# Ledger of designs, part 67: miniprotein binders against q53ft3

Target 1, 195 residues: q53ft3
Amino acid sequence: MFGCLVAGRLVQTAAQQVAEDKFVFDLPDYESINHVVVFMLGTIPFPEGMGGSVYFSYPDSNGMPVWQLLGFVTNGKPSAIFKISGLKSGEGSQHPFGAMNIVRTPSVAQIGISVELLDSMAQQTPVGNAAVSSVDSFTQFTQKMLDNFYNFASSFAVSQAQMTPSPSEMFIPANVVLKWYENFQRRLAQNPLFW

## First folded at step 7 (miniprotein)

Design nx77
Fold by ESMFold2-Fast, scan of step 7:
Formats: structure tokens, C-alpha cells, sequence
Structure nx77 (fold): chain B 195 residues (1-195), chain A 83 residues (1-83)
């Protein structure tokens, strides 16, 4: 459902599911990481009223994990960039990963995603300065790129339908991409800072 | 800035590869389309690295999104070719 990217490393698209509503990515050699991107793959949306709380965990001097809330991903904001440099000396946040506080190797951190009700997420405060926001200075080009992706997704789904015995199944990726694209465009028009 | 110019160059190259891959797929050249989608994803990821070095989170988000699309389409084409 989720992807995790660090500059200069292979993207991770196979999160470890550690509970029904909890997913984890391992970040080896985390001391060299300044930013982490967490994003939804676009194939499976969150159920209505749900979103993902994004946590970062690093091992303290005793190898015990220290969890901090970085922010959120939702169907309306399916990707987020987080600055984790500077969080390594902070205090832990209240977190839902208590049962997973296992001693870790000193150089391996984790990104945790907890699927939660949007109402519950609204009551939480992420650690300061973790989430990065910007104004889309490439608005016109970004829109052209998204239109291109949408057109390709639609064409690809149709082509796939011609080749497979279950055509309706092949429309799911296109519909998910289209729904995210429409939501993104709407939000970009209303508040460019959401990007 | 030099970093911004390098980002723009890589981004444009990746977009052109992505478009060429789409056209090749539509024409039925799936193996070449797969190769170009993979290469586009690699260039989008390199562009993302430059954006993060340039303190440009907007361009970073865009490049990551584009890389994910290219990878997803490559995965689907790979599945088709493995039939």
C-alpha cells in the first residue's frame, strides 16, 4: 500500500505488516539520512474516514527504539516528505507501536505507518519541523505531467483489458490514479501549499 | 543555480523517456517500453536527489511521484511479458 524513499537508495514498496493496521519500513544506515518520503502507491486507497499516521524510530544508545510522530498521509495528501535529521536527539512521542519496542541494531531506524481514524489523527501533534511544505512553482508543468499520467493510465487500462480475461480488474489502477489526480488538482487549486 | 539547471535537464530527459515509453507501448513494443519506463524512473530518482540537495521539497515530491508512476507501469508491463 505504501512506498518509502530515501535519496540515493532503491525505493521500498513492500512494507512489513506487523499488525492488522500497522506497517513498517527498515532504514539501514539511518545516520546518513536527512529526508524520507512516504507515499501511497495509488492502487489501494485508505478506507473512507481513515488515514495513516507516520512515525520515525531510531535506536537510542542502549539499542531501544525511540518513536516520534512525523506527520500523516491521507487519500487527499498521499505523499509527504519528512526531515529526520535533528530528530535523533529528541524525546519520544506517544505512539501506538509500544509492543514493537524491540532492541534494534545501532544503525537501523524504522518508518512506521499506523492506519487510524482521521478524527484520532486530528488530535495528535507531530514533532516540530518534520514535515516539509512548499508552493508548487511548477504548477503548469505539474498539471501537464499529471494529465499525461492520467491519459497513459487510462490507455494502459484499456490495453490491459484487451489482453486479460478480466477487463474490469484492469480499470482499478486507472480509477485509483484518476481519483488521486482529481483530489490533487482540487487541492492544488484551493491551497498550493498542500504540496 | 547549477543544481536547478541539472535538475531541469534530468527532469526533461525523464519526461521525454516516459512519453516515448508510452508511445512504444501503444505501438506494441512492450520490451522497449519496459526498458524506457525503467530508465525514466531512474532519472526521476536522480532528479529527486538533486531537488533534496537544492532544498526544493516541491520538486522532490514531484520527482518521487513521477518515479513511482514509471515503476508501476514497468511492473505491469513486466507481468505481461512473463505470460
Amino acid sequence: as target 1 above (195 residues)
Amino acid sequence: SPIQEEFDKLWLEAVELFREAEELYQKGDKEEALRLFRKAAELFLKAAELAIKNNDPESYEIAIWAAEFAQRYAEEIQKELEK
Scores: ipSAE 0.007, ipTM 0.151, lowest interface PAE 9.2, mean pLDDT 67

Design nx78
Fold by ESMFold2-Fast, scan of step 7:
Structure nx78 (fold): chain B 195 residues (1-195), chain A 83 residues (1-83)
Amino acid sequence: as target 1 above (195 residues)
Amino acid sequence: SPIQEEFDKLWLEAVELFREAEELYQKGDKEEALRLFRKAAELFLKAAELAIKNNDPEFYEDAILYAEQAQFMAELIQEELEK
């Protein structure tokens, strides 16, 4: 149902289901992770009135898990990006994973997803600065970054194409960049947090 | 692979700069944090270009995501400094 993405690592799409309404992903070497993206695979929506609370857990100095609420995913917001750098020394949140609190291997963190009623989720407060800013701000900055990258890559490709390439040089075909950019823009227009 | 080695170097450097920028921002050193977030964004964009050349679309998407996050932080800090 869910996916978990960490930059530079293989995407995880097979969450461990630990209860009817609870799913976890393991994050080894979590101290090097700055951001985690959590998203719904899009195959099955949440039942009406329900959503997912997203938690981050790391082992404390005694090896006990410390759970922190990062935010939420819902049918209307099926993906979210969370900054977890700096959270590893924070206090734990109230959490529904009490029965899952066992001593973990040091340096292995977890992302937990608890399927809950939207009313229950509204009563909970995520830790500060974990989620990115509003959808509008995020969309504007993402679009600006995509435009800057596309313009840079296209300019570079034109320059490289005009210069006689040496056998030891490689370059990116502009058409590949254009197709990826167009596909990403189309998906972003449907939902800014689609990934 | 020479491309993979260059990607790894850029990636690790960009992540380290992003981490350092976060710490500086939390300490209130906004000008230095801004500089490092901008540098991190630049390196993530270069890593994205190498990921495409290395036929690694997943790393490309990750690099763009991190570049965007670094740019977002830089814009936020710049706005704070401009008041």
Scores: ipSAE 0.000, ipTM 0.109, lowest interface PAE 15.2, mean pLDDT 66

Design nx81
Fold by ESMFold2-Fast, scan of step 7:
Structure nx81 (fold): chain B 195 residues (1-195), chain A 83 residues (1-83)
Amino acid sequence: as target 1 above (195 residues)
Amino acid sequence: SPIQEEFIKLFEEAQELYYEADELIRKGDKEEALRLFRKAAELFLKAAELAIKNNDPESYEKAIDFAELAQEYAEWIQEELEK
């Protein structure tokens, strides 16, 4: 139902279901993470009147979980970006995961998603300025990525068409797609500090 | 803020280099264009880091978009020069 993205890492789309209404993503080596994107996959919407509360958890010096409410995702706002760098040494907030017996290692944090009634979510306050963008900003980013891909692929298609035996037809070689993918992966790897 | 002022400085410097490189490619000076696109990409990436540090995701996305374009042009020029 959900995806989780951290710069420089493979996107996670298989959350661990720990209860009927609770899902978690593991974030190993969390000390290097500054921003996390949480989004709905778009295949299964929330039931009417429901949404998801997004929590961040890290182990304190005693290995005990410290949970903090970051924000929300809903059918109307299916993605959000969160800044977590300022939250790694604080105190926990009230959270629905308090009863969960989750064993954690010192270097692994978690993103938790709790499916809740929209009315109950409206009464909760996320910590500080954890949420840094809306679904509109994420959509704009995705559109720019698509525009970037189109421009990149088109530039190579024109170049190759000029060298092919049948220049009346335009084709995008598979290698152009692979090259774009590799360049994107390299860019993410070069900027592990911020989303 | 100081971070915002440094972002603006880096972004504008990178943008100037980017457009100069684009002009050079049209004039056929691929080697100099490559150098400037690489420098522009470097500065755009630094600006992106400052934007995120300043909690400005819109500026971050803009800087990353320019950095990606500069890197793509540099890579294409490099390959052309190696033929």
Scores: ipSAE 0.000, ipTM 0.084, lowest interface PAE 19.9, mean pLDDT 69

Design nx82
Fold by ESMFold2-Fast, scan of step 7:
Structure nx82 (fold): chain B 195 residues (1-195), chain A 83 residues (1-83)
Amino acid sequence: as target 1 above (195 residues)
Amino acid sequence: SPIQEEFIKLFEEAQELYYEADELIRKGDKEEALRLFRKAAELFLKAAELAIKNNDPELYEYAIEWAEEAQYFAERIQKELEK
């Protein structure tokens, strides 16, 4: 139902379902990630009155997940861009020399999506500095990538709907998504201004 | 089938032209790249017509996607050349 994109990495479209209403994407080597994009694939909408709360988690010093609310995705706003670089910092790691003697191993962060009532979501406040506050080159690039993927996914869903009478039950094969991503990366590398 | 064989032929020729146009952009040969993107789009559209005649709407949409992207690059190159 959902996708997760990090610049320079393969797009993820197969979230792990960990509960009836909860989905997770793994983010390996998360220390190198500045922004993450979460979006709906366009094949299956949320049920009426429902939406998705988007969370970010990383392991603390004891290996326990620390979850933070980043924002929301809904049928009306099915994609969102989040800056997570500031959220990786723990207490005391802001000092320029604070991290110099800290032993760190590569670790896996997670993006979590919780399907909730829109009324419930309206009462929650995302953590600060997670949303992208300025429109820069990266934001422009990401918006173009999302638009292209949405058009592709929606086109595929419509074609499938014409073949089958139940469009809400359609799925996009992972190989099709990977092929689209490869083509888009290649085109963008050739001339970003043309996209 | 003969329709499937013709589709594959047209689609592969269109893809080859598309990749050649991409290479020409890297080399700075914008006028030739424009010509090849336009030709690729034409062949992708012909392939799309064959897909519909063969009752394959998924393959039609796929060919149309390639045609629209080739047309998009052609339009942008044309605009650059008009500056």
Scores: ipSAE 0.000, ipTM 0.089, lowest interface PAE 18.2, mean pLDDT 66

Design nx83
Fold by ESMFold2-Fast, scan of step 7:
Structure nx83 (fold): chain B 195 residues (1-195), chain A 83 residues (1-83)
Amino acid sequence: as target 1 above (195 residues)
Amino acid sequence: SPIQEEFIKLFEEAQELYYEADELIRKGDKEEALRLFRKAAELFLKAAELAIKNNDPESYEEAIYYAEWAQDLAEIIQRELEK
C-alpha cells in the first residue's frame, strides 16, 4: 500500500504489516539519512474518513525505540517528504506502536504508518515541523519523481485493467518500480547536488 | 530573451507530446505512444541545449529529467512490444 524512498537506496514498496492498521519500513544505517519520503502506491485508497499517521523511530542508548510523529498521508495528499536529520535526539511522543517496545539493532531506524481517523489526526502536532518546505529544491525534485512514478505505474495498471474485463483489483508490476528507481539513481549520478 | 522564449516553446511542446503518449498508453495504443515518447525526448533534449546556451542550469536539469524519463518509458514500451 505504501512506499518509502531514501536517496541512494532501493525504494521500499513492501511494508511489514505488524497489525491490521499498522505498517513499518526499516531504515538501516539511518545516521546517514537526511530526508525520507513516504507515499501511497495508489493501488488501494484509504477508507472514507481515514488517513495515515507517519512516525519515525530510532533506538535510544538502551536500544529501546523512541517514536516521533512526522506527519500524515491521505487520499488527498498521498505523499509527504520529511527531514529527519534533526530528530535523532530528544524524547518520544505518544504513539500507537507501543507493542514494538523491544530492543532493536543499533543504527536501524523505522518509519511507521498507522491508519487512523482523520478527526484524530487533525488534533495531533508533528514533532519539530518535520515536513519539508515547498520551496526546497529537494522537495521540487522529489515531487517530480513521485509524479512520474504515479503516472508510469498508473499507465501500466490501466493497461492491465483493459486486458482483464471486469477487474476486481489493480496491480503494479515490480519492474515498473525498479525502472523508475533506476532513472532516479541515474539522475543522482549526473547531478548529486540537485538533491 | 529569444533563447528563453524558444526554450519555453520547445519544453511545452515536448510536455504536450509526453502527456498525449501517456494517454495513448492508457488506451492501449503502445505503438503510437512509443513514437510520441521518442519525439518528446528529442524536444526535451533540444530544450536542454537551449538552457545551456542561456546559462540556465535549473531549466537544463528539468529538461534532461523529462528527456531521460521519456527515453526510459520508450525503452520499456519497446521491450513490451518485443515480447
Scores: ipSAE 0.000, ipTM 0.183, lowest interface PAE 12.3, mean pLDDT 69

Design nx84
Fold by ESMFold2-Fast, scan of step 7:
Structure nx84 (fold): chain B 195 residues (1-195), chain A 83 residues (1-83)
Amino acid sequence: as target 1 above (195 residues)
Amino acid sequence: SPIQEEFIKLFEEAQELYYEADELIRKGDKEEALRLFRKAAELFLKAAELAIKNNDPEAYEWAIRLAEYAQEWAEQIQEELEK
């Protein structure tokens, strides 16, 4: 039902089912992970009124699991990126003993997905700043980028009107795309609220 | 930034392939369009990896979404060719 993606690793699409409504992905060597993407595969939607709560679990210095709510995925927002880097998650143990002195086998972190009622999910509070980008934020960003690109491409097409009477059918050279990206990046750097 | 320069290079290459594939569809060359959409998706995914390494989650989601668009087009063309 779900996929999990970490930069530099093979995408995982076969979650381990640990209960009727609970799925887990293993994340070995999690100290090297800054971001995790969780998404629905699009083959099976959630039942009406249901969604998925996304949790992150890592072992503390005593080997006990520490679960934290990262955020949610739903039929309306089927993908999300989560930042799991931080002092605790990036560096491991908070104790001087570390995992090597207490645990024989190196610990593995997990992404857990719990299928829950949307009303229940609305009452839960994710850990601060775990979801660094939402589908809504990304949609707004891409709409601004596409609008800016369309205006740039349209101005190019208008200047080429005598060459291409149907601008919507024209092939746009790579240089136009690069110039758009550079221009957008420059404007974004000058005003982060531009988009 | 060297990472940002590499991101822009990969993104530009992927976009070029995406537009070329779109034009090939209009010309009726579905087989070649499929190949280019798949290659565009591959390059967008590589760009996404660079964005994560550069701690730029907005650019990451951007590249992932564009890879998704390219994959959706490839799937649609593949289905059409199998009819």
Scores: ipSAE 0.000, ipTM 0.095, lowest interface PAE 15.3, mean pLDDT 65

Design nx85
Fold by ESMFold2-Fast, scan of step 7:
Structure nx85 (fold): chain B 195 residues (1-195), chain A 83 residues (1-83)
Amino acid sequence: as target 1 above (195 residues)
Amino acid sequence: SPIQEEFIKLFEEAQELYYEADELIRKGDKEEALRLFRKAAELFLKAAELAIKNNDPESYELAIQYAEDAQWYAEEIQLELEK
């Protein structure tokens, strides 16, 4: 139902369902992440009166999860951008004792989505520095990304259909998908607003 | 329609040039890639004109999107070659 995007990384669209109303994405090497985008795939909307609360979690020095509320996604606002760099600990800090200098900085974090009643969500307060403007820009981004993928892949799909006697069966070579991804990634790095 | 058939032919030719240029970039042949991206953009723009004449806004938007992409790649290559 949901997708998760970090700049410079592969988009994740397969959340792990950990409860009837809870979904999780893993974020390895999260210390290098400044922003995370969470969005609905658009295949099915939330039931009437419900939405999704978005949480960020990282393991502390003992490996225990620390959860923080980032914000929300709803049918009316199906994507949101969150700044998580302000939630990281240990930046610029030095340990005063030798044994404490071994304390590991967490390398894997999680994005959690909890399906909740809209009335309940209205009573919650997200972490003050997490929310980022521009849901409209992200909606335009996903639309342009899908258009770009469709246009790129469709030219090769036609070639594959012409090669086979059964045009009702679709084929997309793995190489075409890889080429699209590399082109899109390169363009984003040079001009994030090309989309 | 005859206009739609001409659009399809022109659009497909432009796409072939576009992807050939993209492959040339990967092989390091920037001069030839630039030539093909420019040619592709020209053909996509011509296809867009045919789509307008055929009162087909969907095909027009598709052709314009490809033309803009081809022009962007050509401009980036041109700038690199001017160094």
Scores: ipSAE 0.000, ipTM 0.102, lowest interface PAE 17.7, mean pLDDT 67

Design nx86
Fold by ESMFold2-Fast, scan of step 7:
Structure nx86 (fold): chain B 195 residues (1-195), chain A 83 residues (1-83)
Amino acid sequence: as target 1 above (195 residues)
Amino acid sequence: SPIQEEFIKLFEEAQELYYEADELIRKGDKEEALRLFRKAAELFLKAAELAIKNNDPEMYERAIEHAEIAQLFAEYIQDELEK
């Protein structure tokens, strides 16, 4: 249902479902990451009155996860860009992931998505500098990131016959990238502020 | 404020380069687009420096955010040119 994009990396579309309403993406080598894009890639919308709260988590010095609220994605705004470079040493925020005892690798951060009531989301305050603050710059970035990402991803398209097996690697089907690109272009054309 | 006027000038110049670079990437001129995205990032960083001098955290955040976005695009283009 969700995708996660980091510049210079393959898009992730296979979130780990850790509960009926909770999904997680791993971000290895997160120290090099400045921005993360989270978006809805499927045709299945959130149930009426619900949306997704987006959290960022990194391991502290003891290997314990520190969860911070970045922002939200909804049916009306199905994508968001977050700046995480300033958040790697902050204190945690209120979050629904605390009791899960997720095992952590020291250099791996996570993006968590919790499906929550819109009323509940409206009462929460994201960390101060996570979301893109300028509406016009975010709209321009989203549209242009679409073009640059599609060109970038398509340059790496290979047939299955050209792939060598590797169980640690994740592969994105070309049709998934195309469907994401087309869906996002249609949504931007219908409402430039949907993001 | 003279510092605020200089900030606005640098910020707007950086935005113009940023949008020109994006147009170039659509036309397939990746080398020139890379150059302009890097130049845009440089000017956004200069604008951020002025915001620090003016003790204006909101201007600083906006300029740094735009610099990081320009650098993110430069990273994509650099990767494409290397492969």
Scores: ipSAE 0.000, ipTM 0.117, lowest interface PAE 14.5, mean pLDDT 67

Design nx87
Fold by ESMFold2-Fast, scan of step 7:
Structure nx87 (fold): chain B 195 residues (1-195), chain A 83 residues (1-83)
Amino acid sequence: as target 1 above (195 residues)
Amino acid sequence: SPIQEEFIKLFEEAQELYYEADELIRKGDKEEALRLFRKAAELFLKAAELAIKNNDPESYEIAIWAAEFAQRYAEEIQKELEK
């Protein structure tokens, strides 16, 4: 249902379903991540009146997950860009006399998506420093490119449906995003200077 | 930096061509849209090259994503024109 993008990493399109309404993506080496993009694949919409709350979790010093609400995705706004660098310890001086020599157990951060009623989501407050500036040209362009991807994917699905002997509604295959990313990787390999 | 300014200039020029091509598809001018999508892809790739030289991996990834979208649209249009 969902995809997760991190700059310089393989796109993830297969979330682990941990409950009927909860999905998780693992983010290894999360300390190197600045932005995370969460998006719907376009294959299955949310049921009417529902959407997805997007959470970020990292292990604390005891290895326990610390969950923070980043924002939302809905049928009307199926993608969102989040800045997570400000949510992690060590992005600046926070505690001058803090635990500077504490060794953390190597762990994986997670993106969690909880399918919830839109009315319930409207009452929630995302963490303030996860929001990206709407005036940031790169953020605006990334959003527009994702919107254009959905338009392309929808056009592809329509074209494919028209080729079937028995015309019917068709969903965009989940692997269309994977094929797009495979072409991206192939392009990088053709230009070693860009690695 | 001057390199960052050059990146932004190329990226914005490519972006303008990309959206102009998208509008041309809506108007039914597929041949001109194909030309502009190919031109946009070329400029996005040049922007990506500058980003790497400037040690800016985030700008590089965005430019490469944009190039792939432009290439993908060009391929689909070309297929339609060849029918």
Scores: ipSAE 0.006, ipTM 0.222, lowest interface PAE 9.5, mean pLDDT 66

Design nx88
Fold by ESMFold2-Fast, scan of step 7:
Structure nx88 (fold): chain B 195 residues (1-195), chain A 83 residues (1-83)
Amino acid sequence: as target 1 above (195 residues)
Amino acid sequence: SPIQEEFIKLFEEAQELYYEADELIRKGDKEEALRLFRKAAELFLKAAELAIKNNDPEFYEDAILYAEQAQFMAELIQEELEK
């Protein structure tokens, strides 16, 4: 149902369903991530009166997950950009005894999506500074780029849903994503205002 | 060169059709998008043929790349419509 995009990485379109109303994306090497985009594939809309609450989780110094509410996606606003660089916790090594941890294991952060009633979502307060300001022109450009990708991918995703028995897992051919990107770049080069 | 003016015009017309088809696919109008991608490919190929006859291999390469892209998109849409 959902997609997750990190700049410089392959798009994830196959969320792990952990409950009937909950979906998770793994973010390996999360320390190198500044922004995360969450979007709906358009194959399956939210039921009337429902939307998705977007959460971010990272392991603390003990490896325990720390969940934070980033924001929301809905049928009317099916994509959102979040800045997570300020929400990550590094290893605390500011003490006189030096590093106490000898072995470092790979850390994986997660994006969680919970399908909830819009009325319930309206009562929640996202973590401050997570949502990117829409007045930023670069943010506006990125939003338009994602809208174009969403529309393109959703057109093909509907067809793929006919072939996929599980509607909670959607797959977009990598070649289609690559061709979309090439088309977008060419259109931008020809007319920068097309976005 | 009159021939150069002709193949540039064909290429520009093909590009407009290509961009229109690309927007139509995003809006879910696969049938019309298919028609326009096919027409764009045809015009790109015609532009390529005229360019190579006018000894312009660089323009020829560009036109062929666009024609192949338009053909690829048309094939993807055709396969979806047949399912």
Scores: ipSAE 0.000, ipTM 0.097, lowest interface PAE 16.8, mean pLDDT 67

Design pA1
Fold by ESMFold2-Fast, scan of step 7:
Structure pA1 (fold): chain B 195 residues (1-195), chain A 86 residues (1-86)
Amino acid sequence: as target 1 above (195 residues)
Amino acid sequence: SPESYKRAIRYAEFAQKYAELIQRELEKAGDPELYEEALRLFRKAAELYLKAAELYEKGDKEEAEKLMEEARELFYEALELYEKLK
């Protein structure tokens, strides 16, 4: 139902279901992670009136999880970007993962998604610095991605004078799209604000 | 400008990567003539893009842009040949 993306890493689409309404992604080497994107795959929507609360956890020195609420995803807002670099130290927040005292490896953090009623989600307060500003911030990020892709793809377009006897059109090899994605991920991992 | 320099380097990198791909296929080709021509064109485009990058660094924008256009024409011709290979 969900996907999780970390800059410079392969996208994860196979969440581990740990309860009827709870899903988890493992994030190895979490000390190197600055941003995480959580999104819905679009194949299975939330039931009417439901959404997903997004949590982040890191292991303490004994491998015990410390959970913090990052934000939400819904059918109307099916993706969100979170800055987690500042959250790796601090106190936990109230969370529906309850008394889950499962010991984990010291280097592995987790993203948790809890399916909840929208009314219940509206009464919860995410940690103040987790969300990348607002919906506007995410929209700007998406627009920057699209602009980057368009500029990249356009660089391989040819003028109509060079495509005779064919109409002017842009085309690019499939491998160029993969190369753009790799370059974008690498740059984002080095500096999240490069775009 | 720095942006133009980076763009020229990026295009040169792509042209070189396609040349590498064609080179790998050339060894297996039963009729290598089309592969060899595509390889030649991609390599020439890469050379011109690299020269354009050098000119951008030196501030010779007009000459750099001329080479960028020449390289683009060769790159497109190579892509058209590559499409015919598959």
Scores: ipSAE 0.000, ipTM 0.074, lowest interface PAE 21.3, mean pLDDT 67
ESMFold2 (binder alone), alone request of step 8: mean pLDDT 85; pTM 0.819

Design pA10
Fold by ESMFold2-Fast, scan of step 7:
Structure pA10 (fold): chain B 195 residues (1-195), chain A 87 residues (1-87)
Amino acid sequence: as target 1 above (195 residues)
Amino acid sequence: DPEELYKRAIRYAEFAQKYAELIQRELEKAGDPELYEEALRLFRKAAELYLKAAELYEKGDKEEAEKLMEEARELFYEALELYEKLK
């Protein structure tokens, strides 16, 4: 269901399932890791009303895991980039993994994904600066803007289809709007500042 | 300046990863998976290099970061060309 990417390492696409709703990736030599990408493989979506809470765990001075909430992945936002290099040892939060028997690995860090209700996720605050918030905000805003424009244009096209066309008015076919949306997405991916 | 370069590299990494996810979904339905697998590999490699470039920008190693940005951009473009053919 999930994948984990770290620069300079083999991508992991086979998480260890430790419960019906919980998945774990092992991160050896975590002190050399600055950023981690967590993503959905796209073949199995979350159940309606659910998403994934992404946690990071590292061993404390006694070898016990310290779990911190990094952020979330959902069907609408299936990937996220997290910066873990600034996280403190000994800091922890309330987390669902603490309620189950998880294999302890004293020398490696872990990424944990817990399938949770979206309402529950909305009430939680990730550790500061873990998610790249400014980039996430820009990307989410841009996607929302494009979706809103596409929906508006499609709604307008449907409404206008119910009317007798006016020679003095210009009507844009839905396929042209879709083409613009796709082109904008591609250009944005190549250069976010192209506009 | 350095913060802007870092953020740009992270944005490019995220976009490459999003395209990789799109390809991954289409791969399961594909009648000719080899070309989809190649596109997926290229998008993921581009994401990895952009992410590494971001880390180098943050470290202050601008020259090496720029080299990786160029390499990642070439791979990203190659992957986009494959993706267009697979539509």
Scores: ipSAE 0.005, ipTM 0.473, lowest interface PAE 10.3, mean pLDDT 71
ESMFold2 (binder alone), alone request of step 8: mean pLDDT 82; pTM 0.787

Design pA11
Fold by ESMFold2-Fast, scan of step 7:
Structure pA11 (fold): chain B 195 residues (1-195), chain A 83 residues (1-83)
Amino acid sequence: as target 1 above (195 residues)
Amino acid sequence: SPESYKRAIRYAEFAQKYAELIQRELGDPELYEEALRLFRKAAELYLKAAELYEKGDKEEAEKLMEEARELFYEALELYEKLK
């Protein structure tokens, strides 16, 4: 029913159903994630009067999950962009020396989607400014995502070109990344509903 | 069908967001106003197509979807020229 997209990663379209009304996506290496897109696949609509509440969960210093409400998706607004940077453990002022680089066991964050009544959703308050402003569009976010991916991939490629490659490492020519970026940007400009 | 209805609503949403972007972000010269008018007209036609899909009038809905799509891309072409 749902998809989850993070810049620079493979799109996830197979949520784990953990209850009749609850779905989860795993987000490994969550500390590197700034934005997450949650969207409906368009195959199965919500029942009338229902929508999806979108939650973000990360492990705290004790390894316990901390769930935060990010926002909502509905049949009328089937995609939403969320900024999760600043919501992660160690970035808030949890103590006098908050934001210190503390060695922690790597853990997986999660995006949770709970199917709820629209009236119930209207009574809930998402954390901070997790949802992208109404001034920003999905297309604007997608363009920023493409720019971020291109910059990241290019930086990584330059770094790897100076390293001794291992048999498990693959190198992608920077011009191939540039051509892909230009093609995708052109397609997005021609059809903002592309992908 | 439910899928066609959802697609029409989503297309209307994007057209409306582009119209909003032009009003808020750009300097509103004459050519921006033309793009704005076309995005608004596309959104209107997509919404009407959604109503027809709900009624089961697929033939008329498809005609409006095609007309709206043409206006949407014409508006997008103008928008790209002006940014």
Scores: ipSAE 0.000, ipTM 0.075, lowest interface PAE 20.9, mean pLDDT 65
ESMFold2 (binder alone), alone request of step 8: mean pLDDT 81; pTM 0.778

